# Designs tried in a protein design chat: VHH binders against Uncharacterized protein MJ1408. Part 6

Target 1, 350 residues: Uncharacterized protein MJ1408, of Methanocaldococcus jannaschii (q58803)
Amino acid sequence: MSREANPFKKMPTILMPDELMAKALRRGEKVANEMRQKELPWLLKARFVEEHKVRTIASVVADNLQKVIDKTPPVRKLPKFYQEMVEVLVGIDDFKKSMGAFKWASELVRKLGNEYARKIRKARTPQQAGKLRKEFVGRVKSILEQIHPEMAFVAVAREKLKDLPTFKDLPTVVIAGYPNVGKSTLLKKLTGADVEINSYPFTTKGINVGYIGEIQMVDTPGLLDRPLYERNDIELQAILALNYLANLILFIIDASEFCGYTIEEQINLLKEIKDLFKAPIVVAINKIDLVDEERVKEIEEKLKEVGIEEILKISADKDIGLDELKERLKKIAIKEFLKDKDAENKELEC

## First folded at step 1 (VHH)

Design d02 (framework vhh_6qgx_2)
Fold by ESMFold2-Fast, scan of step 1:
Parts: structure tokens; C-alpha cells; sequence
Structure d02 (fold): chain B 350 residues (1-350), chain A 126 residues (1-126)
């Protein structure tokens, strides 16, 4: 599959054992009624009705289970971001085990359908043909009940995975910083277009995606906008999955502190992100139009002390420094993206 | 990680009965589909019987249906094969096999089983 689409979007709705069995039995009865219309001796007619009922039930059940497998992408071939999301939200080993259960049941039902159809064709009485069909139905019900836990697991997995965001295979900048530091205004001014809002685990606000030419800009409200040490393990793992997407992190500081957070609080969040993410960080000191030059220099020195090498001074509101920021983001993101592509290709080719 | 040890093999007269046991050690026994396979002199290994991880379903090759019964005991971590109405054609080395539920695609396929015992010999005299 393309890296530009959520690979799990095509997963079908998972029917539970009772639902799937009811569907199969309804289809079987429809086919049985068609066979009853044929002009055949009563024993041959009874055998044909029961044989076609068994074949139809087997096909409906086996095909439904196989369709789930066919429309579920192989995890090992997914982009690393999506592999990590399967691990965090579902568990890769349990997911693979459950897919195996679907394949096992699909093949066993198909095999039993063929075996019982042959036995029904050789039945000596209509009563014997009917008993064989009832025996087959009982065995199919047993098989579906055996994989009921795995069917429930995949249904939950589908709900968790189907609404993950779609990312393009482009140089990607992930935007971080406290609420009200100017992230939304900056993103709008840098991209010049409306941003796409996408769902993401553990945030009600979702994520915002925009573009600077061929550079993908990802704003993460609710994810990288508050202290990370306050998160539970699963939430933190979902946030850290962004490591597989980010070629560069743009951290925004509000120099005026009108956002409601002190410079020290903002730098503490920056330090947490720097410690947890592998991508290089560019810091944009925003709202420089609202503070004196001395205050900006104090913030720069504090940033250098915590190991920040790339610092830019901007005002998103007043359009100060935005062209330089755009140029720097583009150069760094492209360089890191190509470096990651080269490493990925060498891993695949070697 | 599972280790399987078979027991109960021996010499028996045609028409007689014999009970094979397989003791499983290591990882949780209930996670596995358990099966019996056999290899007659000069022949390939063939499927005999299987029992699902829950014990709720059993499967047999046509030549043993009605004569052999597979069962499992979760408390003792054992799988048993009760063999009745034995025939000279049943002479073989019998192997216990285990496959993790969900990784076994077809219960009769040797390739679907990850763990195997060393085998126990059954000889049925005419």
C-alpha cells in the first residue's frame, strides 16, 4: 500500500459468531429455496438442497473471515509509525495471532464444507442428508465460538486503528509548545492554506496538518503542549510514535508569557521533548514585538544552556522573521528526510 | 517454550487397545492446539488426531475415526490418545505435537506445529 493512506481504512466491519452464522444460514436458506424449484426425484432433490445449503454456509463464513485477512495490511510491511501504533494500541503479537485464528477458521470451514457436501451427495435417505447438514452447522458454530475472543479482539483493533491520521511520505515538521503561544497563527501564515484536522489517540483536539510546498507541517494540540511526565505509559507511547514521523521538531516559545506559562515552564517542556525525541529541534521565540531586546537575549541564553543550536526570533502576528523560519525549516527537514530515506533503503537493500 | 514427552507405547495384538500419553512442560499448556502424528516404517509422517486449545473440538483422520479418541487434561498438562480395535496397519512411531493457537492454519498439516516429542513406538501383531 501507499504511505499516503491510513493502511487500516479498508478493514471491514467484524461480524461476531452469532451475526456471521445468522448471515450464513439466511444465505443458505435462500439457495435451498432455489434448489427446491428444480424438477428432480425427491431423494435427489433433498440431497441437492442440503448439499447447496452446506456449500453456501461454508462459502459465506470462510469468505467473510478471509476478507478480513485480505483487507488487513501485513504489519511488517507498514511504515514504522503505523507499526508502532499497532504495538501501542493493540499489540502486534496478539494482532498477528488473531489474524492466524481467522485464517485457520476460514480454511477449516471450507475443508469441512467440501467434506460434508461429498457425504451428503452419497446419502441414502433425505433424513441422513439433513442430519449431515445439521452436524456441519454444529461444527461451524463450534469453530466460530472457539475464535470468538480473537474476533472480538480484531473488532476492537479495527475501531482503534481505522481513524488514525493519514500522513504523506514527505519531509515532516512536528510543531510543539504550550497552548496560546501562537502555533495556530504561525501554521496558517507559513502554509497560506486551510489546515486539515485529523483524529489522534489521547487528544480530543486531534492534530492539524498543513503544507509548505512539499514540507508536511503537523501541529499536535493536546499531545506536545503540556508536561509529558504527567502522562500514563500508553499515552506516552502513542506520543513517542511521532518519532517515526518527525524529521524536525519546531518548538514555539511565547516571549511575552501572555499564553499563561512562564519561560521556565516553557523551557522545561522543551527539555522533556528534547530528551524523548530523536529529531533535531528548532526553537522559534515568538511575540518578540511585545518584549524588549534584553528579554529576548535572556531567553536565547537559557535556550543555549539547554543545548538548543537553532534559535529564530519571530512575530507571527506582525509577520517578522517568517521567511527566514520557513527557509530554515525547509532546509533542515529535507536534509533529515533524505538521511532517513537513505538509511531505510540501505536497511532494505543489505 | 514447550517440551513434549510421549509414553504408553508397546506391543499389542490385533483387535487390542493401547493408551498413549503426552506430558507437556514449559509455557501454559492451554495456549496450544495438541495433535498426534505417526510414521510407519518406510512412510512419511501422517496426521492422526488433534484437539483444540479449549478441548472443545477434536479432529481425526478417516482411518482412525470411531477407533481412536483424543482427550486433554489441563490439571495434569497431558494429552491422551485412546486406541481401540488396533490393526497391523496402525504399527508406527507416534509423535505428540503442539502448535500455538492462531498460528496453526490447518490441524492436519505437519508444518503448522512448532513443538514435537521424540516419539513412542506402537507395534500391532497380526
Amino acid sequence: as target 1 above (350 residues)
Amino acid sequence: QVQLVESGGGLVQAGGSLRLSCAASGRTFSDYVMAWFRRAPGKEREFVAAITWSGGSTFYTDSVKGRFTISRDHAKNTVSLQMNSLRPEDTAVYYCAAGLYGSTYYLSEEADYDYWGQGTRVTVSA
Scores: ipSAE 0.000, ipTM 0.102, lowest interface PAE 18.9, mean pLDDT 82

Design d03 (framework vhh_6qgx_2)
Fold by ESMFold2-Fast, scan of step 1:
Structure d03 (fold): chain B 350 residues (1-350), chain A 126 residues (1-126)
Amino acid sequence: as target 1 above (350 residues)
Amino acid sequence: QVQLVESGGGLVQAGGSLRLSCAASGFTFSSYAMAWFRRAPGKEREFVAAISGSGGSTFYTDSVKGRFTISRDHAKNTVSLQMNSLRPEDTAVYYCAASDVYYTGFLPSQYEYDYWGQGTRVTVSA
C-alpha cells in the first residue's frame, strides 16, 4: 500500500567466479550422470553427455548472472532517497557499469553454450566432443575472471544497500537537535508507541521511526545532532540524502541547557540545518517547565532573528503543548508532502 | 530483416577529415549498442569505436582517441563516426556493427556483434 520495502532487499547473494563455476560444473555432472544411464551407441552417448553438460553449465552461469540483474532495481526508477544512497555508498556509474558486465557475461555465456552444443552434436569422436566441452568451460572461466572485479563490486554494494532503512511513502518529519534535548522522549510522547529501529550509514545508533497516524516521524541520532561542518564529504552526502525524505524538519531546543549545549550553540546547529535542508523548519522549545517565561521569550526572539517563523513551546516530560505541536506538524507535513507529489508528477509528465 | 548501411567513405589527404554514417533499420535502435570496426588490406578486422544504446557511454581504440568521435541520432536511427587528423594507417574498409545486448560498458570484440553492414572504403593518401 503506503509501505515501500527497501528496493535492494531482493538482491541475491553474489557468487564469485570460482563458486559460480563450481556450482555450474556440479549441475553439469549431475545431468551427465543421468544421461550416461541411457542405452545409446558409444559415440552418440558420449556426444549426448557432453552436449548436455555444456547446455547445463551455460544455463546455470547465465541464469545466475541474469537473476542478479532481474532482482536489482534500475537506479533511474528508484525513489530519490535510494538513488542518492547508491551514489553515496557505491557510485551510480560504477553500479550501472557492473550491471552491464553481468548482462554482457550472461548473454555471451548463453551464446557460447549454444555454439558449442551445436559443434558437439557434429563431433566425429568422443575425444573431440570432450575437447569441445573443455574449450567451452575454459572460455566461461575466462569470461567470469574478466568480470571478477565487477562481481566483487556488486557483492560489496549488495551488503551496503540491503540494510538501508525502509521508509513509507508518507508525509515525513525529520527530527533534529543536540543529544539530550528530549528528542527520544518527545518522539515516544507524540507517537504513543515504541519506535522502529533501522540501521543507517555513518552512525553507530539506529534510525528511530515512529508514526502520528499517517505521519512518519524520523529521529536521526548521530546524523543531525552535531555540527555538520565537522563531517567528511561522504558522511555529509549521506545526511543530505534525508532531504529527499523530509517534508518538514522539527528542531528541538533545550531551554534549560541541561543537555550540555548553550542556546547559542543550539541555534548555530539550527542555522546549519536550515541552510542545507529545503524543507520548512518548525522549532520546539522544550523543557519550558524548567525555566521562567522571560527566558523562553528571549529564546523565541533569538529564533525570530534567525528567520524562524514556526515556534512552539513544550515540555515533553510534563505533557505541555504536545497537542498543538502534533496538529502543527500534521498540517505542515501533509501540505508539503502533497506539494512535493504534485511537483514530482509534473516532472514525470515532461 | 535487420539492415545496416554505411556511407561517407572516400579518398582524403593525410591530416584531413571524413564523416561516416550508418543507417539502421529493422530493430528498436535505442536497444542496441553500435560500433565501428575496420579492416585494412590483408589484415584482420579491428575495433575502432563503440557507443551504448542510450548514447551515454563511448569507447575508442587507443590509436584513434582524441581524433575520432562516435555519436548517435535516435530520431534518424543513425550512428556517425567523425574522423579528424586522418593518417595513412587509417586506410581501411569501415564496418558498422550492432549488438542485441544492452551495452553499458564491455570489452570490445567483433564476436559480440550480431549484425554487420557491407562496409565503406576509406583511403588516406600520404
Scores: ipSAE 0.000, ipTM 0.098, lowest interface PAE 21.1, mean pLDDT 82

Design d04 (framework vhh_6qgx_2)
Fold by ESMFold2-Fast, scan of step 1:
Structure d04 (fold): chain B 350 residues (1-350), chain A 125 residues (1-125)
Amino acid sequence: as target 1 above (350 residues)
Amino acid sequence: QVQLVESGGGLVQAGGSLRLSCAASGRTFSTYTMAWFRRAPGKEREFVAAISRSGDSTFYTDSVKGRFTISRDHAKNTVSLQMNSLRPEDTAVYYCAAEFSGLYYIDESSAYDYWGQGTRVTVSA
């Protein structure tokens, strides 16, 4: 299978107007020094030096701005999850307008470079050639200052977007439940010891990504491990973006309550997640080795009362029920993934 | 009229840190690129770091990148240079500079219209 990377990972560092101008002027002077070594008549030499300065400055500026455009994925072609993250973190309309400003400036600088190079070639004195180069530099500086707000916006956008997690286009299970219910132990046992830690907005703990063959497992510490009703709108929107990724939610309950949360508290979090996510939910009742069968049955009945049909009984620590859980997750996640793909394909039908 | 006054220089052991400050007169400095240059005994003025008018962009000479940090405070009209992991070769008189014309040759001393008198930094081996 082809591997997919975060679409924004290749965005270059955004130079501000004065940094970009300084870089362009340095490159222009380096080229000018090379031209000064040529054996040419005085006026021709002066014209060639100034012409090549202008062409070099124009190319450095225009190419730098164009590189930002070329290395930034167009929003319309992004997977839905990444489109939503652009909206949440920076705003799609402002992002598109800012990219438009880079294109406008790149094209204008290149056009002016060509125009001033031609004027310099016709200069009658070295002083005239130098004055034309200075006028060109002033105009480029003015153009960069005009788009300064858009450059600053894209720099901030890049910092917010470049470290988003890399998700593969695979059946995906998002894991939820309170801290210490056994999520980390379960994920390790289902996927092996290799789990990737990825950054995510509004959590210092990040997102953990592992695999069961071709099934992508996403653990969400700091996101789906505490009540959602007290979060601000932007944080909640970032959490809800996981709806575009999740084919299945795996919710883990600690039957022993050693995690520090009552069964009632755990079921209340489950109800919040069920209300906010479109994906079906499988509930794994964990730590069954620490409680009697009657306790497990009580939890099962409470789960059925809140509309949960897919319930598994496991012990991650004692390796009980894990094979059945794996097969259930694979079956449901693959089925849901294929349904989503069929819906996408119908939308592209002529 | 613009006047620049540097402070914060001194003697420090290799591996140590110093923070240089440049105080500027007038609120018009928010419109200027600000820079730090240094001059070692018997050498010409060398570019160290610069910060844009907005404070959004910084530029460093390769020998100090990762060790020095330039910053500015628009409300106080100050620019600062935080120098970490100092080396004996960083020994120099450090100068604050401001560009008036708005035409950028950011690493050329001739591009800067206003200069401070300098503050001495000595890094012992």
Scores: ipSAE 0.000, ipTM 0.091, lowest interface PAE 23.9, mean pLDDT 82

Design d05 (framework vhh_6qgx_2)
Fold by ESMFold2-Fast, scan of step 1:
Order: C-alpha cells, then structure tokens, then sequence
Structure d05 (fold): chain B 350 residues (1-350), chain A 126 residues (1-126)
C-alpha cells in the first residue's frame, strides 16, 4: 500500500532477564494451579503439573525472544538511509550479533523445555518431577543471564531506532538554510497544511515532512541550519545519512538578512552543504519583496561565483515565484529519483 | 487418546477462499505447537504453516506467505488456517499436526510431529 512506516516501529519492548523470567514463572504457576484442580491419581497429577509448568515457562521465554527477532527488520533488506542509521546509531555487526544471541537462546530454551518435559513425564516420584522443573528453571535463568548484555544492547538500539522519521519511497527534496530565512512559511505555502513533525537524532527541533503531490519535502531545522564543522563525528554521520534520502537540496537564502545572518555567512553554509552532499542544489533567494533589484542581482552573481546555476527569486510572504519553484523542484527531484532507482534496480538484477 | 479432527475442506474455484479448522481433544492444547501440512497427489507431505504454544509466533512456507493465515483459539481448542487467493497448486489433503511445546526453523519435517489428524481434502479448480 502507500503506507510506509519507520521499519523499527514494530520492535517490541525488550524485557530484561529478571522481568522475562518473572513473567514466565507467573504464567507457569497459573497453568500449574489449573492442572492441580483436576481429579487425577497423585503421581500422574504431580507429573502433569510439573510438565505443563516447564512447557509454559519454555514457551513464554522462547516465544518472547522469537517475537523480537520476527518484528525486527533484516538490516540488509532496508532502504539505504535506514541501514546507515543502524550503522551510525548502534552498529550493524553488533546488532546482527545480538539478534543471533536471541535466536540461539530461543532455540535452546525450546529444546530444553522439550527435554525436561519428557524427563518429567518419566519421573518415578513427585519429588523427582519437582527437582527436574527446578533444574530447568535454573538453566533458563543461566541462559538469559548469558545473553543479558545482548538483551540490554537491543533495548538501547530499539530506543534509538524506534523514533526515526517515516520516509516514503518518493522523490525527496531536503530543505536547508539558516533559521528564520522563511523555510517554515515556504514549506506551508508549497505543501498546504499537511506538515508532519518527526523526531531525528541530534536535533532538538526534529524534522518537518510535507508533500507536493508525490514529492516528499523534508525541512531539517537543527541539522542543515548551522555550520557543519560545529558537529561531533557521530552527529555529522547522522546528518550525512540524508545523502541516501535526498534527490535534491533546496537551499533558502534570506536576501534581507533579517534572519540575523549575512549573505556571506549564508553562502558559506551553502558551500559546506554542496561539498558534503551529492544531490544537486537549487537555491531560492527569499524575501525579494524586502530588497532592491540591485541587491538581488548582487546575491545572484555571488551564487554563480560559487558554482550555483539553478537560482530562483521568490517571496514566500507575497506569493512571488512559488509556482515556478514548485515546478522546478518537481522536475529535478523526479529525474534524480528515477536515476537512483535505475542504479538500485541494476544492483538487484546482478 | 489424542485426536485432531480437521474440517472446512471442499471444492473451490481459483481465486476463492476456504477456512480450515482443527479441533484438538485428549491433550492440553495450550502446551502444544500446532501446524498444517499438505500432501498433493503423488507427492510427500510438505509444511504449510505453524503457530507456537502462545500464538505469538507464526511460520509459513514461501508459496503461501501473504495468502494463508494460521491462528489458534485456546478457549475452543482449535487451530485454523485461513486460505485466500487459492490456486490449483494448493490442491491437496491438509493435515493438522501437534508438537509438544517447541517450534524451530528446522521443525518442518513431519517426523518432528507426534500427533496427526486424518486430513481434509481441498480441491481448487482452474
């Protein structure tokens, strides 16, 4: 369907060893109490109670661990943006290793549950059946403690990954520029009222996602709105992951400088983004209604000097140049998206 | 004294749907993993779908993924297989099977299942 969500949103809460064991023991005791109410010969009843307690404990533990595996997407099948975010935020190799530990423990608990249920079925005394159940519980506790570090790792990974933004597989325009240059007003004017606020790592503002028909518009406050040299390494890697999403970068310049940044400062940020991102850049000179034509021409010439060929002159507030901007963004974003899809399909056919 | 009784089979046209049911008796249903297998004329039994003791984990063979859904009802001691978008290739006798408290990725072998129903016939006409 057209509903694509963050692939990690389906990951369940990860119970720690003590919590999972307590849940399994409670479920086992409930089943045991139900079995104790049946009219059966003493030895058969004792064996039946302990057998079902073991089977229930094994099922609760193994199924809980397997559910984590089943609801966690395979990293290699993810869109490249999400693969990169797993690498940056948690580390793909450690993530795969931890999922392997969950699989190992789930399978071992199931195997032990069957083995101990079989032994209990053959027990000669109620005391022997009870001892076997206690041995089984001890072994399960040991297995869960053995994978405790991996359980903690996946719990932390889930917290980091579950709130990543939802991106659709559509032509995508990433919006950049200093604060107060008019990005929010422009986004609303281009997309209408349908702007979704999403969380993103290392930004207090999050990101805003809107649509121009089948074109995805991503505004990045806190990410591409200040110099990149101010970022730590992991933060910069998270920002650069946007390279896997962006088909086009729209950079907004405030011609009036009322945003608090000089044209020189704004162009310096543009140069940093141009150097680090592979997507083509369109520059929109905004607030042209607040400055003379000579000033706009001066800015345009400075942009051409730094290699910018796609320049549009707009006023978001006065609705000047917005239709031309919208059409240009659509044409470039669609063209670049199709190029990227062709490259991706060629890789899959090999 | 364990019995598994399948129902819901019949003749259906390609693209149609059927819901198979398996009623279990003589066992503590919540302690058993349940599975569906099928045998087409002249072929061996093949795995179709399985569901864990709790119902929290389900497994499907690739040829039925997205078309078939396995579920269980502990109150009624039943396991069900909802079969949608049926194809002539789905024509087979369908068997319900019970395994004591385990499902692994290698548990697709009929020999791993201790209790079996008599089977219910599904015929999908072209």
Amino acid sequence: as target 1 above (350 residues)
Amino acid sequence: QVQLVESGGGLVQAGGSLRLSCAASGLTFSSYAMAWFRRAPGKEREFVAAISWSGDSTFYTDSVKGRFTISRDHAKNTVSLQMNSLRPEDTAVYYCAAHPGEIYYTDWRPSEYDYWGQGTRVTVSA
Scores: ipSAE 0.000, ipTM 0.100, lowest interface PAE 21.8, mean pLDDT 83

Design d06 (framework vhh_6qgx_2)
Fold by ESMFold2-Fast, scan of step 1:
Structure d06 (fold): chain B 350 residues (1-350), chain A 127 residues (1-127)
Amino acid sequence: as target 1 above (350 residues)
Amino acid sequence: QVQLVESGGGLVQAGGSLRLSCAASGRTFSSYDMAWFRRAPGKEREFVAAISYSGGSTFYTDSVKGRFTISRDHAKNTVSLQMNSLRPEDTAVYYCAADQGLVYGTTYSYADEYDYWGQGTRVTVSA
């Protein structure tokens, strides 16, 4: 994870068999027309034209398939978050098998191109040379149709994977809580700037990424802002992939309930997140400026009953408690990130 | 503490079927890959099947492919192994195992990679 876009951004557009074949045939015909302009004896010219057409078609097809392989990152070398997203959205085993089909076809087309070029050089008539080229084209079409399902699969996979967010390999805080509890205001104030909007599966709002120095802050609208057990299986799996990214979860509670959700409803969402995520949780009780101390104490006691140890009292709007929150988030996120890196390095050595 | 509890073992005739279940104790295992291993009397633990935490990937040892099906229920924190066309050589104690990141690391078939294990459930297939 350097400063580069997500690992799948460089995957090329996947041409279907008919599209790739048409491209290869057009390129072959252009080369053939160039060769037809040469001053050569009739038979030599005919063989030369057909040989170069075959070589060009083979190269266009084989190179296109190989380019897909070369620009697709090896799944095993990806950060665990991206490995998980391949599994959730596509299926790792099917993805690997499909990439294998591209390699098989690329190598076979190149081999056949060499074989048919050699046969064409030995052709005794222009008609024989043309027949050999037609046989080669038929075999390439057959190979592409054989891998048609895998080509379609990789095209769909590319569309799903190319729009994944770009995450840096940094200590990461994932922000959760109901809509209108003050997450956006808080994120802007903690990072000192507007956030970058990144796409994410199953949310039209995307995710917002900001930074507190070397700490990555991720707000997840549409993902961790409503009950998780109401989601379909694939959406829940995509949300759970954040387990491989999150070193710390920051859960925001609106003490005033002006967000439209009761404290009980907010704590129930917190319980669901606590159940599903392995990362430690810090709870920020927001909008304390709108409620009395007794109400804040009631909320704090309820949070302790559900096993929350790290509780901070803030007002994002009034800039209360934000420096303490920032310091606490940095300290915990760095500690957890270093633990996860140590565990990851041990895993990769096995 | 995390506990895994297997159930569904028993005595069955060759060609019969059994369904094993593994339940995690009141804690969600939505982030855990889960697997079934078996141990015949006097032998080491052998990999049988694995399922990723998402349920999107399943893996089987060659001797059970087409006969056994692994599945999971995220709401109940359970993983199941449907065993069809049972053979006498399938006789073993079957163990449920769980850990994180094993499918992506391609280490799901190695018993030593799993930290959480059940006590096992006995399956006996008579000729």
Scores: ipSAE 0.000, ipTM 0.103, lowest interface PAE 24.0, mean pLDDT 83

Design d07 (framework vhh_6qgx_2)
Fold by ESMFold2-Fast, scan of step 1:
Structure d07 (fold): chain B 350 residues (1-350), chain A 126 residues (1-126)
Amino acid sequence: as target 1 above (350 residues)
Amino acid sequence: QVQLVESGGGLVQAGGSLRLSCAASGFTFDDYAMAWFRRAPGKEREFVAAISSSGGSTFYTDSVKGRFTISRDHAKNTVSLQMNSLRPEDTAVYYCAATPFYSGTYYFTPSTYDYWGQGTRVTVSA
């Protein structure tokens, strides 16, 4: 993960066989017209025109296919989050095989271009040179049609991958909890309102990214804000990909229940998230200004019963407990991030 | 409209071979990954084998690796499962399934598949 754009953002638009062939033929005719203006003996001129047309068509096709490969990041070199997203959204093996098809076609077209250019140089008549050029064009059309399914696959893959968020390689806190529990207000107050809105698969609301110094804060509306048993497997896997990003989960409970969800419903969502995420969980009991102290203690005891050890009492609206929360999040997120980095570095040495 | 029709099931003795076929219609076959799942009496559906939309990648559950081979024929819109060295534990109803999404082995679960056949029974006698 870097401060640069999503690694797939540089993937070019994938031309379909007919589009690529039309572009190559137009470029070939342009070069042919330039060659026709040279002063050469009749047979040499005819031969030169067809040879350069073939070489140009081969280069346009092969170069365009190679550019797709060159501008597509190698999956094995991606951060684990992006590797998982390729797996979830398109399938790594199919993606690699499709890149292989582009490479195969690019090399074959280049080889055929050289072969037919040599044959054209030996042509005994202008008609023979033209026939060889037409045969070459037919071979290229056949090759592009053979990889048509892989071209379509990569085009769809590009659309799915190009809008993935750009995450920085920083200690990261993922925020969870039901809608209207105060997540947006809290994120704004902790980060100073410098929040970036990023698209994410299977949520129309996207995700919100903010920073507390060098701590990355990720709010996940539409992802970790309702029961996970309601998700299909692909949606759930996209949500679980956040495990490769999260060093800490911050779960927010609305003590007042004004959000429209009972404490029992909120704790049930917390239990689901705790079971599915590797990262430690900190729970912030929000809106304590709207409830009495005894109610807060009841919620705190229920949280302890379900195994929650890190509990803070806050009011995002009234700026209560936010400094302590900020310091606790920094301490835990940095510690977990460094542990994950040490494990990653050890794995890379093997 | 969308249909997956399995064939080739039957009774076979342990150590024998059987070839299952699945004919697909009503969707763009070449855009879909294909898989075989099986369900033994009293058990849930389990993954057996999968093949990517291009046919370039294949995946198998450990218990069938080296014994079963999945393949597809784009011209005939079929997927096949060649089952060799069959064991009594292979006794199950075998289902053909299709998904527009092909993921690695971690994500080959029944709920990721859009279309399913009705199944073909394979019985392996001791």
Scores: ipSAE 0.000, ipTM 0.111, lowest interface PAE 19.7, mean pLDDT 83

Design d08 (framework vhh_6qgx_2)
Fold by ESMFold2-Fast, scan of step 1:
Structure d08 (fold): chain B 350 residues (1-350), chain A 125 residues (1-125)
Amino acid sequence: as target 1 above (350 residues)
Amino acid sequence: QVQLVESGGGLVQAGGSLRLSCAASGRTFSNYAMAWFRRAPGKEREFVAAISWSGGSTFYTDSVKGRFTISRDHAKNTVSLQMNSLRPEDTAVYYCAAEEYSLSPYYSDLHYDYWGQGTRVTVSA
């Protein structure tokens, strides 16, 4: 089980300098109006009003910036999949520098708030207290404008990262193959009706996540369903991030070719995926009910020629071979997941 | 009101080097990501290299990785592309582009706010 949902899901909306300053000033005025109702000597009342206005403005600004930091996970501690997505979509170095800018500004605003509150407490006139508050506000505006680039960067980063899929820390099977080979039918038959639909970069179809007990099944329409050599570098990097999740690739072949792709085309996609993914591959020859046994044997021989050792013959539509497939996927995925966990634990050793 | 102006193009022999420069006028580009694109005759504009708004991250298309280096000078509002081990396939008009804060998709020329007019690079066989 994953210990958390998508780690960026809790990132708050990023206010720009003018918006944040306006919010802080409005809150400051409300607090000031409450303080003006107190029965105090005029100078003490004026100092009290301006001091609380400064403290409120400082708190609103500093707390808003700190909330962004607190709700944003540190990249170095993320699972490798999410680290790769930050790199691909926004850039890790710029993301870290921007978080540093938020931290710097939050601490400086808090420090200035304390300094100006102390100065206001010593003011000799209401006019002096008001001037000190205006000086404080001007300095806060300057600080926010100084980090304006970083604020805008984080706002864009948040929009790109907040909708990334949530994956559980479980043995994971990634499903690949051309459109219409029977992937969605097979996923439904293996996992039952409970399939979660998640968004993913560079596909409008998203990805589908289902479970066979504690085995995570990921169907990747729009990603691993067409030649990879046709992709640009960024799209390919986003697809290859799935390497950090996949313990096993299940590749589905349509023996009937009713999907619109020849066996040769389907095997060529398989070879591309095999070259780019480190996980072992199981091939399911689907729709065997629609073809002769001789045709299935021809496909098996071609698969063995390209180095495929795990081949299963199924019909998702007719419920043929599904129990054997399910048990084979569980066995291999669990084995590979445990090997990866052992390797991770060794990397964390001194 | 603001312009990007490329320079440094020319004719060079295969295996040679060229340094392209992009100068920004009328605006400070410290909050902009900067990129180089190229267009060969009869082809669409393609991505070459990009540098993030902070200068901390650089990105290259596979065909130029290890041969080209992008860099920037925030004080001078300039971005440079050092092109080494040039090949005939690198022959193109090279364009400088700027986009506010965005890193992705840095391959999408539609998202860049400012473009230069281009500088021609010809690599002889």
Scores: ipSAE 0.000, ipTM 0.241, lowest interface PAE 15.6, mean pLDDT 83

Design d09 (framework vhh_6qgx_2)
Fold by ESMFold2-Fast, scan of step 1:
Structure d09 (fold): chain B 350 residues (1-350), chain A 125 residues (1-125)
Amino acid sequence: as target 1 above (350 residues)
Amino acid sequence: QVQLVESGGGLVQAGGSLRLSCAASGSTFSSYAMAWFRRAPGKEREFVAAITWSGSDTFYTDSVKGRFTISRDHAKNTVSLQMNSLRPEDTAVYYCAADSTIYAGYFESSQYDYWGQGTRVTVSA
């Protein structure tokens, strides 16, 4: 379905070996106490109690580990944006290895539970049955300690991934430009003021998501609103992951310079974004109501010199040029989205 | 609640084979241990065979070991008893039984919560 949530939102809390073992032992003892209340011959009752402990402990441990696997999406089936975020924040190979460790441990504990339950049923004394249960518990503790590093890794991975933004599989326009150029006003005017705020790595302001029908509009304050040459490597990789979402970049220029940045500074940021993003760029020259037509033409010529072909003149505040902008964004974003979908489907066949 | 229905009983000559089936309906079958018991004319109900909830372990009374095989199918919610090399002494009404707990007493009839109505097996000399 196109209404997809963050795929990691359903990941459960990861219990560490001591926590999981304590939970399993408590459940085993509760079941054992219930069995002790049955009226049975002495040896059969002792055997039955120890068998119930083993089967309950095995189920609690194995089911808990399997639940982590079942609630974690396979990385290979994720949209490319989320695959890239796993790589940047966690590391795909280590994540896959850790999921494999959970699967291995779950299956081994289940197998051992069946083997020890069988042995307990053949026990000649209550002491033998108790010894077998203790031996089983020791083996489960050893298995959990063996995968302890992978359990800790997945717990950290969950914390990093659970708060990623929810993006729908729709044509997506990413909005860029310096602060105060009119991005927020424009987004509200285009989408009808229904904007969802999502968290994102390396920005305290988060990401703003709105919709023009079936077109997803993403405003990126703190990410694509200042020079990229000042970013560290990991921060840049997180910003560049937006390449897997963006079908179109909408760059907004403030013609009045009242935003506090010169036209030259604004065009320099545009050049950086153009060099790093593969999506086509549409430039909207905003606040044309505050400047002369000759100034707008000067800016348009400078944009053409740097290779910008799609230029629109608007005033978000005065509702000038917004219908034309909306129409152009829809047309280009849909076209690029369908091209990207065709390329993705070809890659999945291989 | 689990309802058990047996099938496959009939008349067979000594040395012949017969397959009994027990269909379970209602609760989740995979959580239940299953067993077969029989009652011969003039005798009390006795254990024949049992299979654990996981299907990984089976038990047989000494007189049927090597001749009878118990198996289960989780997808069909059934347990079967394949009876080979039948003897006149195997003549009885055969009952399917289920334990609603993860574990069963296996070989003791008092441990089972649910019982079928029985299917008659007659082995002629």
Scores: ipSAE 0.000, ipTM 0.085, lowest interface PAE 21.1, mean pLDDT 83

